# Ledger of designs, part 7: VHH binders against q01730

Target 1, 276 residues: q01730
Amino acid sequence: SKSLKKLVEESREKNQPEVDMSDRGISSMLDVNGLFSLAHITQLVLSHNKLTTVPPNVAELKNLEVLNFFNNQIEELPTQISSLQKLKHLNLGMNRLNTLPRGFGSSRLLEVLELTYNNLNEHSLPGNFFYLTTLRALYLSDNDFEILPPDIGKLTKLQILSLRDNDLISLPKEIGELTQLKELHIQGNRLTVLPPELGNLDLTGQKQVFKAENNPWVTPIADQFQLGVSHVFEYIRSETYKYLYGRHMQANPEPPKKNNDKSKKISRKPLAAKNK

## First folded at step 1 (VHH)

Design e06 (framework vhh_8pnl_2)
Fold by ESMFold2-Fast, scan of step 1:
Structure e06 (fold): chain B 276 residues (1-276), chain A 123 residues (1-123)
Amino acid sequence: as target 1 above (276 residues)
Amino acid sequence: QGQLVESGGGLVQPGGSLRLSCADAGFTFSDYAMAWYRQAPGKERELVARITSGGSTNYADFVKGRFTISRDNAKSTLYLQMNSLKPEDTAMYYCAAKLYDYTSGRWEDYDYWGQGTRVTVSA
């Protein structure tokens, strides 16, 4: 109900650390007079707007801890985004990103990175992406990943990893290095087997979540899923499974066919979207 | 419906004090930002106070100087010390939790909610 001018003026006048500019029809941050002079703010919400770019000027908001761009039309990020040294939460879900800028992994304090519903794949990640060792939650669902890079094992503080509705053909053994992981979401991929090293993790407790439905699992694994997640983890920890996994990998089977229906992505929680 | 349980509400006279508590029944409390919201009859839910996992606090203007939010991670408990209570403070008070506290701060964005505890300020 307040104009953008009023939001900027009140934030400055009353030293308000949080600014909510969601659903205001904003097409460019550069059109918001005085926005980049708000160096005191710690939170900026620009969700549900019409942004196609993020200007380098975003780095002038040096105290930002939370930056929310959910549901825009952003196609690229400036390299200066990694200059936000206090940034802990970056939400870029439901945008049009096909790449992340060079140096993106230089963010020193980033704890939550939301990249769901973009056009990212393993080639979209810059060389230093897995230097984001402070990450506790990484959301990459509804993208185009076929491979999760082995360097994922470097993110040892991860508690949540969401990879739902990608095109993953395998998980790297280094996923077993994520010993703090409490939630792993791998539904809707092209997975046939699980690496035995996943058995190093305990994802079977009441505080843990493991979701793996809608994958073309080989019969032995599918049978264990029918009995329950605890049976799956007991099975993959067994010598019997390690032997079968070794045989499966030696056979080098052709990956399952890619699902060409990208018009329908499986989600139990519909994303809020202002379609036009 | 949530894993959070509020207590400490009651009836007090104007100028009185109450201390609300919110106990966690099983998530990793120290990773969550915590908030107190309130809702008076026929009105929308509004933020009263918020505390991050690191202990940084934020207060609504209408309670600044009167209310104090605090947390005890060892006891997995959130507190709201309410002083100089006014009739306008009469509401159901709700405890809310958000993982990592790195989001918009809107009540719709919180992951867990308690059932509420009633505070009535009346002569």
Scores: ipSAE 0.000, ipTM 0.179, lowest interface PAE 12.2, mean pLDDT 83

Design e07 (framework vhh_8pnl_2)
Fold by ESMFold2-Fast, scan of step 1:
Structure e07 (fold): chain B 276 residues (1-276), chain A 124 residues (1-124)
Amino acid sequence: as target 1 above (276 residues)
Amino acid sequence: QGQLVESGGGLVQPGGSLRLSCADAGSIFSSYAMAWYRQAPGKERELVARISSGGSTNYADFVKGRFTISRDNAKSTLYLQMNSLKPEDTAMYYCARVPYYDILTGYKDAFDYWGQGTRVTVSA
C-alpha cells in the first residue's frame, strides 16, 4: 500500500531504528516491498495485522532488539527466528501458536518473552526452551499447560512468571530455584497444593506479587489464603505442611476436573456457543 | 504489593495541569511497554495512554491533544503530563506494565501488573 511504502522509504531515508506497521491489514510480510532491506532497524511492530506465518526472511533484520507480533493469526514460527541474536523482547501474544520451532532456546539475549493467549501446552516447548537463561519475564497465561516442566528452575534470572488461566495440576519443586522471582501469577488453574520448595522464595514483601486465586486449593491452604499471602508462605515452610504434602503426594489423588467456563476467553476464532 | 508506585495526583481546578509519575523498582522497565489507565467512580477502568519501550505513543480519543505520556528508562519512571483538565478527568489513575503494546482496547484481564493508583480530582 502507499502508506507501507512510505514507512519503508522513510525508515531508510532517515535511518530510523523503529518501524511501526501495526493495524495495517498486512496478511504477509513478504508483501511489504523493501521490508527486509531495513537491516538497520532495532524495533519492528506488526501488531493487529492478519499474519498467519512469519517468513524465514525475518532473520535478515539482524539488528532487531524488539519484535512485536501481538494480535495476529500466526500458527507457526520459522526456525530462523532464533537467528536474531540481538533480540531482547519478543511479543507473540494473542496468536494461534500450538508449538514453538526447534532451536527456539538458542537466543542469547532474550529478556522478555510474551506468549499469552495462544494454544500452547508443555508438549509445545522445544527441548532447548529452558536454555533461554537470560529471560527476566516469561508470560504463558491463557494457554493449555497442565504441567510446568521442572527445567523452569534453570531460568534463574526470571523476575516475572505468569501462568494465569492454564490447566496446571501441579507446580514443580524447581520453582523454588527462581531466587530472583518478584512476581508469580498462578490464578485460574487446577492447583490443589503448593510444593514446599516455593517457601524458599519470599513473595510476600511490599514489592513482590503472588496471585493464586481461582484454584481448587485443599482446605488447609485455602484457610491460609483467607488470612493472607504471608500466612500461606509461613505455612508451606512449616514441618506440618511438609508432612501433609508428603502424605498428599503418596495418596496420588485424581486431578480436579478442568474448568469448563472458558466462554470469556478472548479468541480470534468464533466464540463458543453459550449454554442454554 | 506490586512494584509500581504512582504519585502526583491531587485536587486541581478545571483548565489546570498535573504531572503523574509511576516508579518501577524492577530492573527490566526499559523492556516493557507502559500504560496509564483510569477509573472514574461507578465506571469501568479505561485506557488513557500507552508508550512502547522505544517511546512510540498512543492516546485515547478523549485525551488526545491534552495529555502527554513519556518515560525515563534510566530512572525506571513513567510520566503522564495532564493539561487542560476537565471535571470528566476525575478518576483514580493507574500505571500498568503492558506485555501488549499498541493495543488501545482496554483489554480486560490481559494485564496482571498494576499499581495502587493515584487520585485526580478536578473541581466542578
Scores: ipSAE 0.005, ipTM 0.288, lowest interface PAE 9.7, mean pLDDT 83

Design e08 (framework vhh_8pnl_2)
Fold by ESMFold2-Fast, scan of step 1:
Structure e08 (fold): chain B 276 residues (1-276), chain A 124 residues (1-124)
Amino acid sequence: as target 1 above (276 residues)
Amino acid sequence: QGQLVESGGGLVQPGGSLRLSCADAGFTFSRYAMAWYRQAPGKERELVARITSGGSTNYADFVKGRFTISRDNAKSTLYLQMNSLKPEDTAMYYCAKDSYEYFDNRPLSYFDYWGQGTRVTVSA
């Protein structure tokens, strides 16, 4: 296997655009000698390491298009992450993030954002988050969202939206503005009804995916799910459902109880002491 | 129905070779670990080989030295090069997306996990 120093030297000497440093026990990017001098690289994979932070120096890698931090221990990001003007894919899944930095929505070319299995909720998103209008895929599964902000409707290029295993009590009507959506994953939430505006989307085709199991759906919706997803969409488009939905919202029922025990989630456990 | 489409299966004699391909019609291929599984008649699906997003590979003991898993992120395609094929390798072969398979015994995604499969038959 190549040492980290040899990977850095080889990338520089051979002008290699992709560097894979996954599963190397790295606790700090600052410990990787010469890493930030690799301004030519377009892809950096640091998945399955022990990173607890991302240094501001990451902005020196100005040609990055793909940056992968999957399965680390990252608790916060520097504001300089938004300075990566060419970044198209950012993977921060399986980390310990409870917030995103100010200005995060300034990434003008970002197409794929993976935030699955962190400690994020609706208050974690910075004010400009929904300025990420180039997003085609947004993964927010296994977080702590109770609401999805209405500004989600501004991300009109979204093809994949994953919200599985959160604590969502409702979906905003603006989800119906996501006309390019091919996959919607909302399993394992606290949803009782669907907004009728979701009926503006066609998620029933052979290339579309709609997954909504493990929610406390009201009986009329649960009955349609038993018949199939196409029946659910025909139902929510109907005048009968719009009337039912209006009455349900007017009644303002108490949200269902939280049933998921997240106390053993790795992202919530204390970190081991740093030796640095 | 899934976004994964396998191809390359067929009938070969013992000792022969095949190269399986799995095309991901989606645009998230490069962010996922990918795997090949197989299922012979009357048996459960078993992991054959796995490749991380960074290119690190793991193999089942019964294929080590004979099979090679690889990926082409630019083409969103996963490959399995199968050499020195044995009758015991006869099975339906499936590709799958995997994001850290052993974490908390849960899939990180409930996406369509599996392709439709491609059949490999090794017989004289």
Scores: ipSAE 0.005, ipTM 0.274, lowest interface PAE 11.0, mean pLDDT 84

Design f01 (framework vhh_6fv0_2)
Fold by ESMFold2-Fast, scan of step 1:
Parts: structure tokens; C-alpha cells; sequence
Structure f01 (fold): chain B 276 residues (1-276), chain A 125 residues (1-125)
């Protein structure tokens, strides 16, 4: 394997647009001599390292289209991350993010945002988050969301929405505005009913994916799941279901209890700071 | 639909060996990288290993390098993790996970939203 210095030098000398620095024991991007001088690169992979921060200097890599930080220990992002005007794919899965920086929604070309297995909730999203109208895939699984903001409906180009293993008590009716959606993962939440507007979507074909298991569904919905996904969608489009949903919402029932069993839920907490 | 089923866990003494298996269905197995991840009680999920779709590239957590070997049999849609020289700190619920390559014209990304039920590994004498 090449040293990090050799990877940087080779990328510069050979004008290589893609740099893979995965699984190199990197604890700080600032320790990678010459990294931020590589203004020509379009892809940087830093997955499976030990990063706890992303320095503002990342914005010097102005040509980045793909930035992959999967499986690090990142606790926060610099506001400068949103100045990467060409960025299309940002992977921050398996990190320790509690919040996203102000202005994060200013990315004009972002198509794929991976935030699975972080410590995010609805309060973690900045006010302009749903300005990311170019998103085609949004992954928020293994986080702490109790509600999905109604502004999700503004992301009309979404083809994939993953919300598995959160604490969602409901889905907003605006999910029915995601007419390009081909894949919806909502397993492992606290959902009891589905909004009828979900029936506006076609998630029943062989090319579509709808995953909704491990939710405390009311009996009528649970019964339809036993018959199959197509029956669920036929049911929620029905006048019978719209009546049931209206009554359920008016009753304002107590939400199901949070599952506090750590053996059944993947831990979303950051590692405690340790004295060395 | 995508399904992953782990097996091969159990009780083993320190220094012992176990071979974990993951049976995959519902997708073109050879087209996707696969992960082994683990979670011990009261601890966060830890990445353990990655193997590329072809099996040509493998990656490991520092603490398991030289002790664990990931492999796959694409003809059988099965992922394996050979675990040697097991230590008490390796005790955890082990899960296999499917990567998803999203590729358009600008790059790729990964996520592991598809996981099985897991298989328990206990290390004690």
C-alpha cells in the first residue's frame, strides 16, 4: 500500500480525479500533507477512518462531486461544506452527528445524501434543509427522528427515502407529494397508521420497494400487510381507510412507548470522550 | 425483497474460532459489496469488515486484522466471516449488511440499510 503522501503526489502528478484514502487510520484531514491543494479532484473517499471533525479547508476542494466519510466518528460539519457547489453525493453514514450546520441546504446539485446511523432528530435539520430540491436519495435510518417535517414534500425528485429504525410516530401527508419515489423504508418505528396520501404513490411494482415491518400498526393495517403490499395501498386509498385515519387523528391517541431495549435497537450514541 | 440471514454464532473460549455465514436473497448478490458489523451490549454499532462484490477487495477494522477473514461465494449467494483467535472484546451480536452503490455520472456512495437478525457470538471460558 502507498503512503498518504504518495497518494497526494500521484493524484497531482497524474491529474487523477479520484482519491481513495479509505481505511488508512486517518484521525485528522489536516495531517494529510497537501490534501487541500488537490483542487482538481472530483471524488474523495475517506471511509473507515477515525475522523472526529471535518475542517473548513474541505471547501478548497472546489471540484468535488463525491465526498465519502462513511464510518468515521465525525461529530460536526463546518458551514463551509455547503460551499462545495459541484457536490452531488455526500456520504456521512455511521458517524456521530447531532446536528447539520446552518446553510446546509444551499447545495445546488446534491443528489444523494447518506446520513444513516448518526444522532440526528428533527431539531438537527437547519431551516433551509428542504431547499435541497435536487435530492434523489435521502438516507436517515438509525437516527432519533420522532417526526418527519412536512417540508419533505418539497423534495419532489426523491426516488429513495430511508427512515428505518427511528422513533417516528407519524408520517406527514406531504409524503404523498413524492411522486418519483421508488423505495420507502420505514421499518422499526412507532407508526400505528399511514397517511391516506401515501396512496398517491406507486410502491407496489417489482421495481419498487416498500418496507414497513416492526411497527405497532393498528389491526386493520396489520391485516392488510399479511395480504401483501398491494393490498395495503388499495386499503389506504379507500374511503373506509380515510374514515379510520380521520377518527384516529381526531382521537389524538397516546403515542406507543419508545423501545428502550438496546439489544434490539442499534446504539446511536457517540463514544464517550476518553482520557488517554 | 432483500433478505439477509446470519448463522454460525455461539459460545467459544478465548483463542477459539467461529465461522459466520450470511445467506442473501432478493438482489444480484455479486453486484454489491457486503459488510460485517457488530454490536455489543451497551456499545455502539461497529464496522468489522467489507468485501467488494467480486471478492477482490477486503477491508478490516484495525483490531481484527490478521484474525478475521471475510469471503463470499457468489454462486451460493453467501457471505462468510472466519474468526480466529477470538478475544472477550469480540463478543457481540454480528450482522451482515448489504451495501448499495448509487452511481450516476459523478461517483458512488454506500449505505447498509439492509441487515439481518444477527447471530450472537459469546467469548468466555
Amino acid sequence: as target 1 above (276 residues)
Amino acid sequence: QVQLQESGGGLVQPGGSLRLSCAASGFTFSSYAMYWVRQAPEKGLEWVSTISGSGGSTYYKDSVKGRFTVSRDNAKNTLYLQMNSLKPEDAAQYYCAKDRYYYDSSGYWSYFDYRGQGTQVTVSS
Scores: ipSAE 0.011, ipTM 0.384, lowest interface PAE 9.2, mean pLDDT 84

Design f02 (framework vhh_6fv0_2)
Fold by ESMFold2-Fast, scan of step 1:
Structure f02 (fold): chain B 276 residues (1-276), chain A 124 residues (1-124)
Amino acid sequence: as target 1 above (276 residues)
Amino acid sequence: QVQLQESGGGLVQPGGSLRLSCAASGFTFSSYAMYWVRQAPEKGLEWVSTISGSGGSTYYKDSVKGRFTVSRDNAKNTLYLQMNSLKPEDAAQYYCARGYVEYDLRPYSYFDYRGQGTQVTVSS
């Protein structure tokens, strides 16, 4: 198809706001001549390339609203990523991130943040992460979280929260503060009980999604799941469940062991060029 | 506890055919879109094909359209990729991956990898 040079020239000549550079074998954005001169663009797609870093020059693309790095090999983000003042959608899924840069929560317009399939845990999140109060969708699936910080409750505009395939041993009571939530995905964790405060949410309607399979639920909760999601929510709102939950927490049981073999996860394997 | 096990790879001559399989366990298979992705030496992970949970919708990378066919058997929790008219550029480690329920089936959709993959080598 079109060379990278032609894509850059065409965007400039035709004043095209969207540039798709997916699946071009790009190892460095700095090698794409003229890329950072395209200050007019609002969307840049760099998915399915070989990027290991994002240069601070990305901040020169001041009009970006959508930035897509899905399926690269990115290990670090520059602090300048948070200076993209118009950014609404940032896709960093299927990369190799083990940390997010200092100041990351300074992005005041961000609505969709996609971090699925990285190497993140609760220690990866900078102190201001939960200042991202404009988020409507947060995808953290297939990472290494063992706890979800209580400050999640500050993200009150969230409609979608995906925490599938982590190592979560508990959910904070503050999850009950997410009153706009329409979808909660918590499958494939190490959860044994649900906080009663989750019962403050209505995730049982026709437009709502609640997925929680593949957790080592205690028998009373597992039994309710067999009856249906509506029964789970009725149960956790009950005084009977609050009593069970209190007893469970007081007993302080050992967390279930990790059963997910993450050594097969591509983000943890050596880069193809390094494995010769 | 999600497990995906690929098989069926091997050595084949240009123009040959292979059928890959992926055995899935630990989740409700029919509720998830499934992906075939591949990685050749010195290349990033490349999306190849997607199939919806019901099997009613399929999508393919442009370079494999007409040559590859994805299918699934939900009763057996198994995903398949029939590869015909194989080219040297198809040589790669092939992985099956699980997608999000009701997500866009295009290359920008999210998926997880849990399998070891199966190697496809095309010799001339």
Scores: ipSAE 0.011, ipTM 0.225, lowest interface PAE 9.7, mean pLDDT 84

Design f03 (framework vhh_6fv0_2)
Fold by ESMFold2-Fast, scan of step 1:
Structure f03 (fold): chain B 276 residues (1-276), chain A 125 residues (1-125)
Amino acid sequence: as target 1 above (276 residues)
Amino acid sequence: QVQLQESGGGLVQPGGSLRLSCAASGFTFSDYYMYWVRQAPEKGLEWVSTISSSGSTIYYKDSVKGRFTVSRDNAKNTLYLQMNSLKPEDAAQYYCARDLRYGSGSWYDTEFDYRGQGTQVTVSS
């Protein structure tokens, strides 16, 4: 095992483009002497540490293509994160984020965004979020979304969309615009019906994944799930289902009750005071 | 292929103890964070505990702090959860899960943690 100082010096001396600082008990990036002078690095892994903040100095690492903060205690991101113009993979899963900074959608090359297990909802997304049109994978599972914004349909290169264990009451019809989608994970929400436009996608093939269990599906949909995912997609493409969906939307039924006992975070206490 | 096999569940009275085990295969166990999650009837999946690859960093759900202890044996590829002072509200199907390793795998892999089959914990009377 090598110290953090030796790891930084080795990267500099050997011009190593990848630095792995995972599981090193790091509480602040500012305590890692010389880290921000490593302008040559293309990958920085800081997963499994004890970080509560990301300093704006991260923007000094201009060549970063991969930045991994998985499983820390990060409560907010600096606006300077969007200055990383070469960034292709950003992992912020298992943190304590309740919002994303202004201008976050300015990244021009981002392909993978991992935000699973945070405190995000639809109001957490900045106005330009859906300008991230290069995204191929978006992970928003274990958050607090009740609505998926219709602008999701603008992410036409998306191959993986994970929305598991949120509080979603509906999916927008624009989900049918995601023609490259290979995996859709919507388990553990408050969904009763599926938009017929989802039928424009084929998620039943050998290389495709569709997971939708633990939702309060209306009986006709629940019956199709018992027969298999292929039957669900055949059903939602049918005129019978389009009629059912139309009636359901006109009736505007009261959403199923929210499960307030979902304690998937280290603490569910309000974090608003820290971001004022 | 990743496989996780939980064991050690059972029926105990309130205040009792159980030790859960999770045998891992199909990946380099010592490279991954692991966690325990649970699901009670009529409730969503709840995170219970996280343990770092080395075992040095550990996190717990607030309601189990001081009662539950997570540990791992990397030589045996096994994850453990020692549960003391069990309460009726702890009754659930308990699953071990592998954390998502950034940049690993195919676009066709599931992007939430792999979970085992689970082991049932019942607390009654």
Scores: ipSAE 0.000, ipTM 0.228, lowest interface PAE 11.5, mean pLDDT 83

Design f04 (framework vhh_6fv0_2)
Fold by ESMFold2-Fast, scan of step 1:
Structure f04 (fold): chain B 276 residues (1-276), chain A 125 residues (1-125)
Amino acid sequence: as target 1 above (276 residues)
Amino acid sequence: QVQLQESGGGLVQPGGSLRLSCAASGFTFSSYAMYWVRQAPEKGLEWVSTISGSGGSTYYKDSVKGRFTVSRDNAKNTLYLQMNSLKPEDAAQYYCAAERGYDFWSGYYKDFDSRGQGTQVTVSS
């Protein structure tokens, strides 16, 4: 469109580092004439468009620090996305991703990764995903995770971890290695117990956030939630809880049933899509 | 804590109108962009509209452009969605959500997701 051409021309002529192409009806980045010649830009916003793919040419924008694809129809990412070595913030929320490309964890400076409202599960993460040790915020809400891999504990700079509205049956003990964590969102999962190692974290302060509602918590934990988050953390740090947790895990209890009710889970997938 | 409460849904005939509201508390409302999203029973979550913190910029899903208008009253911490010329395909549970913002002073992002049940919009066939 003339408006997109002018944005490209003005960015080049005036050496503007930020380009906002949100809500322009863009179906392909390849149709934006001259876009990939803008090697100087540090921020590209393509949110609220109609993109179904991201071309390998995105790697030509080598100075990108912020790349925003929020609310598109993207089904896969090119492996070349990991060639953006200056990238600090990648927003892929509200897309149609079911996998992340091989080598995705090779990004050296990534601090914020937004993947909320996609079709990801634990099998979607490439082998090097947890090499993203510079991450400060990881958003995986409204996906299909049943298990959070133990390697999550390698992301020791994480300050925010959002896992709301997945199908998580447990949290790994390595969650307790996230000593910088300020916010943990685990609402709307299939969790019955918390690992005692979570008690090593301080999530009860005025600047901290711990959200865990809408889980089938066992009665002792549910009772502590009624008293407040500080009581939950005091309880899971106790020797009594550690003993009871050990007995619970040894019994290998059957996981709670999946909540397939669309009225309670915000999801991009129709129920029928799971049969395809 | 951040709280968002949707209201104003109901049953309307095709061509009718509804005004949705979202009451916000627990954060500096005027500093954050707000979203309206919806989910129909047979479909996934759909983004509907966005409004900037100041109200100066608005964005809409193509299928609702010209029919829906998003607005906000920062003095009342309230977000609105005026829905005109409603179609059967607009029938859905509607939710409001705050943009994930960077808390400059603490050096980390805030996650302001709404977990409420939203407000139901039903359009007669």
Scores: ipSAE 0.000, ipTM 0.279, lowest interface PAE 15.3, mean pLDDT 83

Design f05 (framework vhh_6fv0_2)
Fold by ESMFold2-Fast, scan of step 1:
Structure f05 (fold): chain B 276 residues (1-276), chain A 125 residues (1-125)
Amino acid sequence: as target 1 above (276 residues)
Amino acid sequence: QVQLQESGGGLVQPGGSLRLSCAASGFTFDDYAMYWVRQAPEKGLEWVSTISWSGGSTYYKDSVKGRFTVSRDNAKNTLYLQMNSLKPEDAAQYYCARTKYSYDTRSGWYEMDYRGQGTQVTVSS
């Protein structure tokens, strides 16, 4: 296999726009000599390494459209990540993020944001997060969300929203504003009811995906799921359901207990100590 | 358990054609977008093509557009790559791969959770 030095030299000499540095034992991007001089590259894959940070120097790669950090140990991102003006796909899945940097929502062209399997919750999102109005796919599965902020409704170009295996107790009515949505994944949460406004979406077609299993649904909703997704959507659009929903909200029931055991999640384990 | 098995590789002359197949088992095949990726000697993995779960959307690496066609048969749990006008630069081990996520509508490189053992494509006179 090629050394990192050869990958950098080949990309520069042959003007190759895509660089794959996956599974190379990289613990710091700063140790990759010449990496930040590759201003021509449009894709950088650094998946399956040992990165704990992303240096501000990443902004020197101004032509990046795809940046992949999947399966590292990243605990924080520099504010300069949002200076990548051409970035369309950012993969940060399977890391250790508990917050996103201030100004993160300033990315002008971001279409796909992968944040699955981190330590994020609703307090992790910066104030401008929902200014990412170019997003068509947002993956937040295997995190710690208890609430999805109502500003989610501002992401009107979303086609995919994945919230599987969080601790969500409710979905905001503004989810009904996501009229382009083709996939909604809400399995493995603490949901008991669906907002009637979700009925404004058509997620029942052959090209649509609606996954909602492993939630403590109230019996009327659980019964409809047994009949099929089309029955669920017909039901939540009905006046009967709107009445049930109003009654349920008025009763303000105690949220269900957490069903997700995250104690064995790799992102919560301490990082290896440095040797003396 | 998830298994992906590629076949159809071989030796062809420049300008020749090959049809690769990938037999999938151990999962609901039509719930996943699928990739073709390749690795030439002393090169990293290169994304070649993506096909959506339904087969309704296909995406290609710029250098293979117009020459390669990806397709799938969900009833047979099989993925295909028709390769025409093969060039020496196309010589590589070809792998089919599943995405960890059920949908991929663009040519972006998303993380693969499973990849097959591959099938070798050699282009030489």
Scores: ipSAE 0.013, ipTM 0.216, lowest interface PAE 7.7, mean pLDDT 85

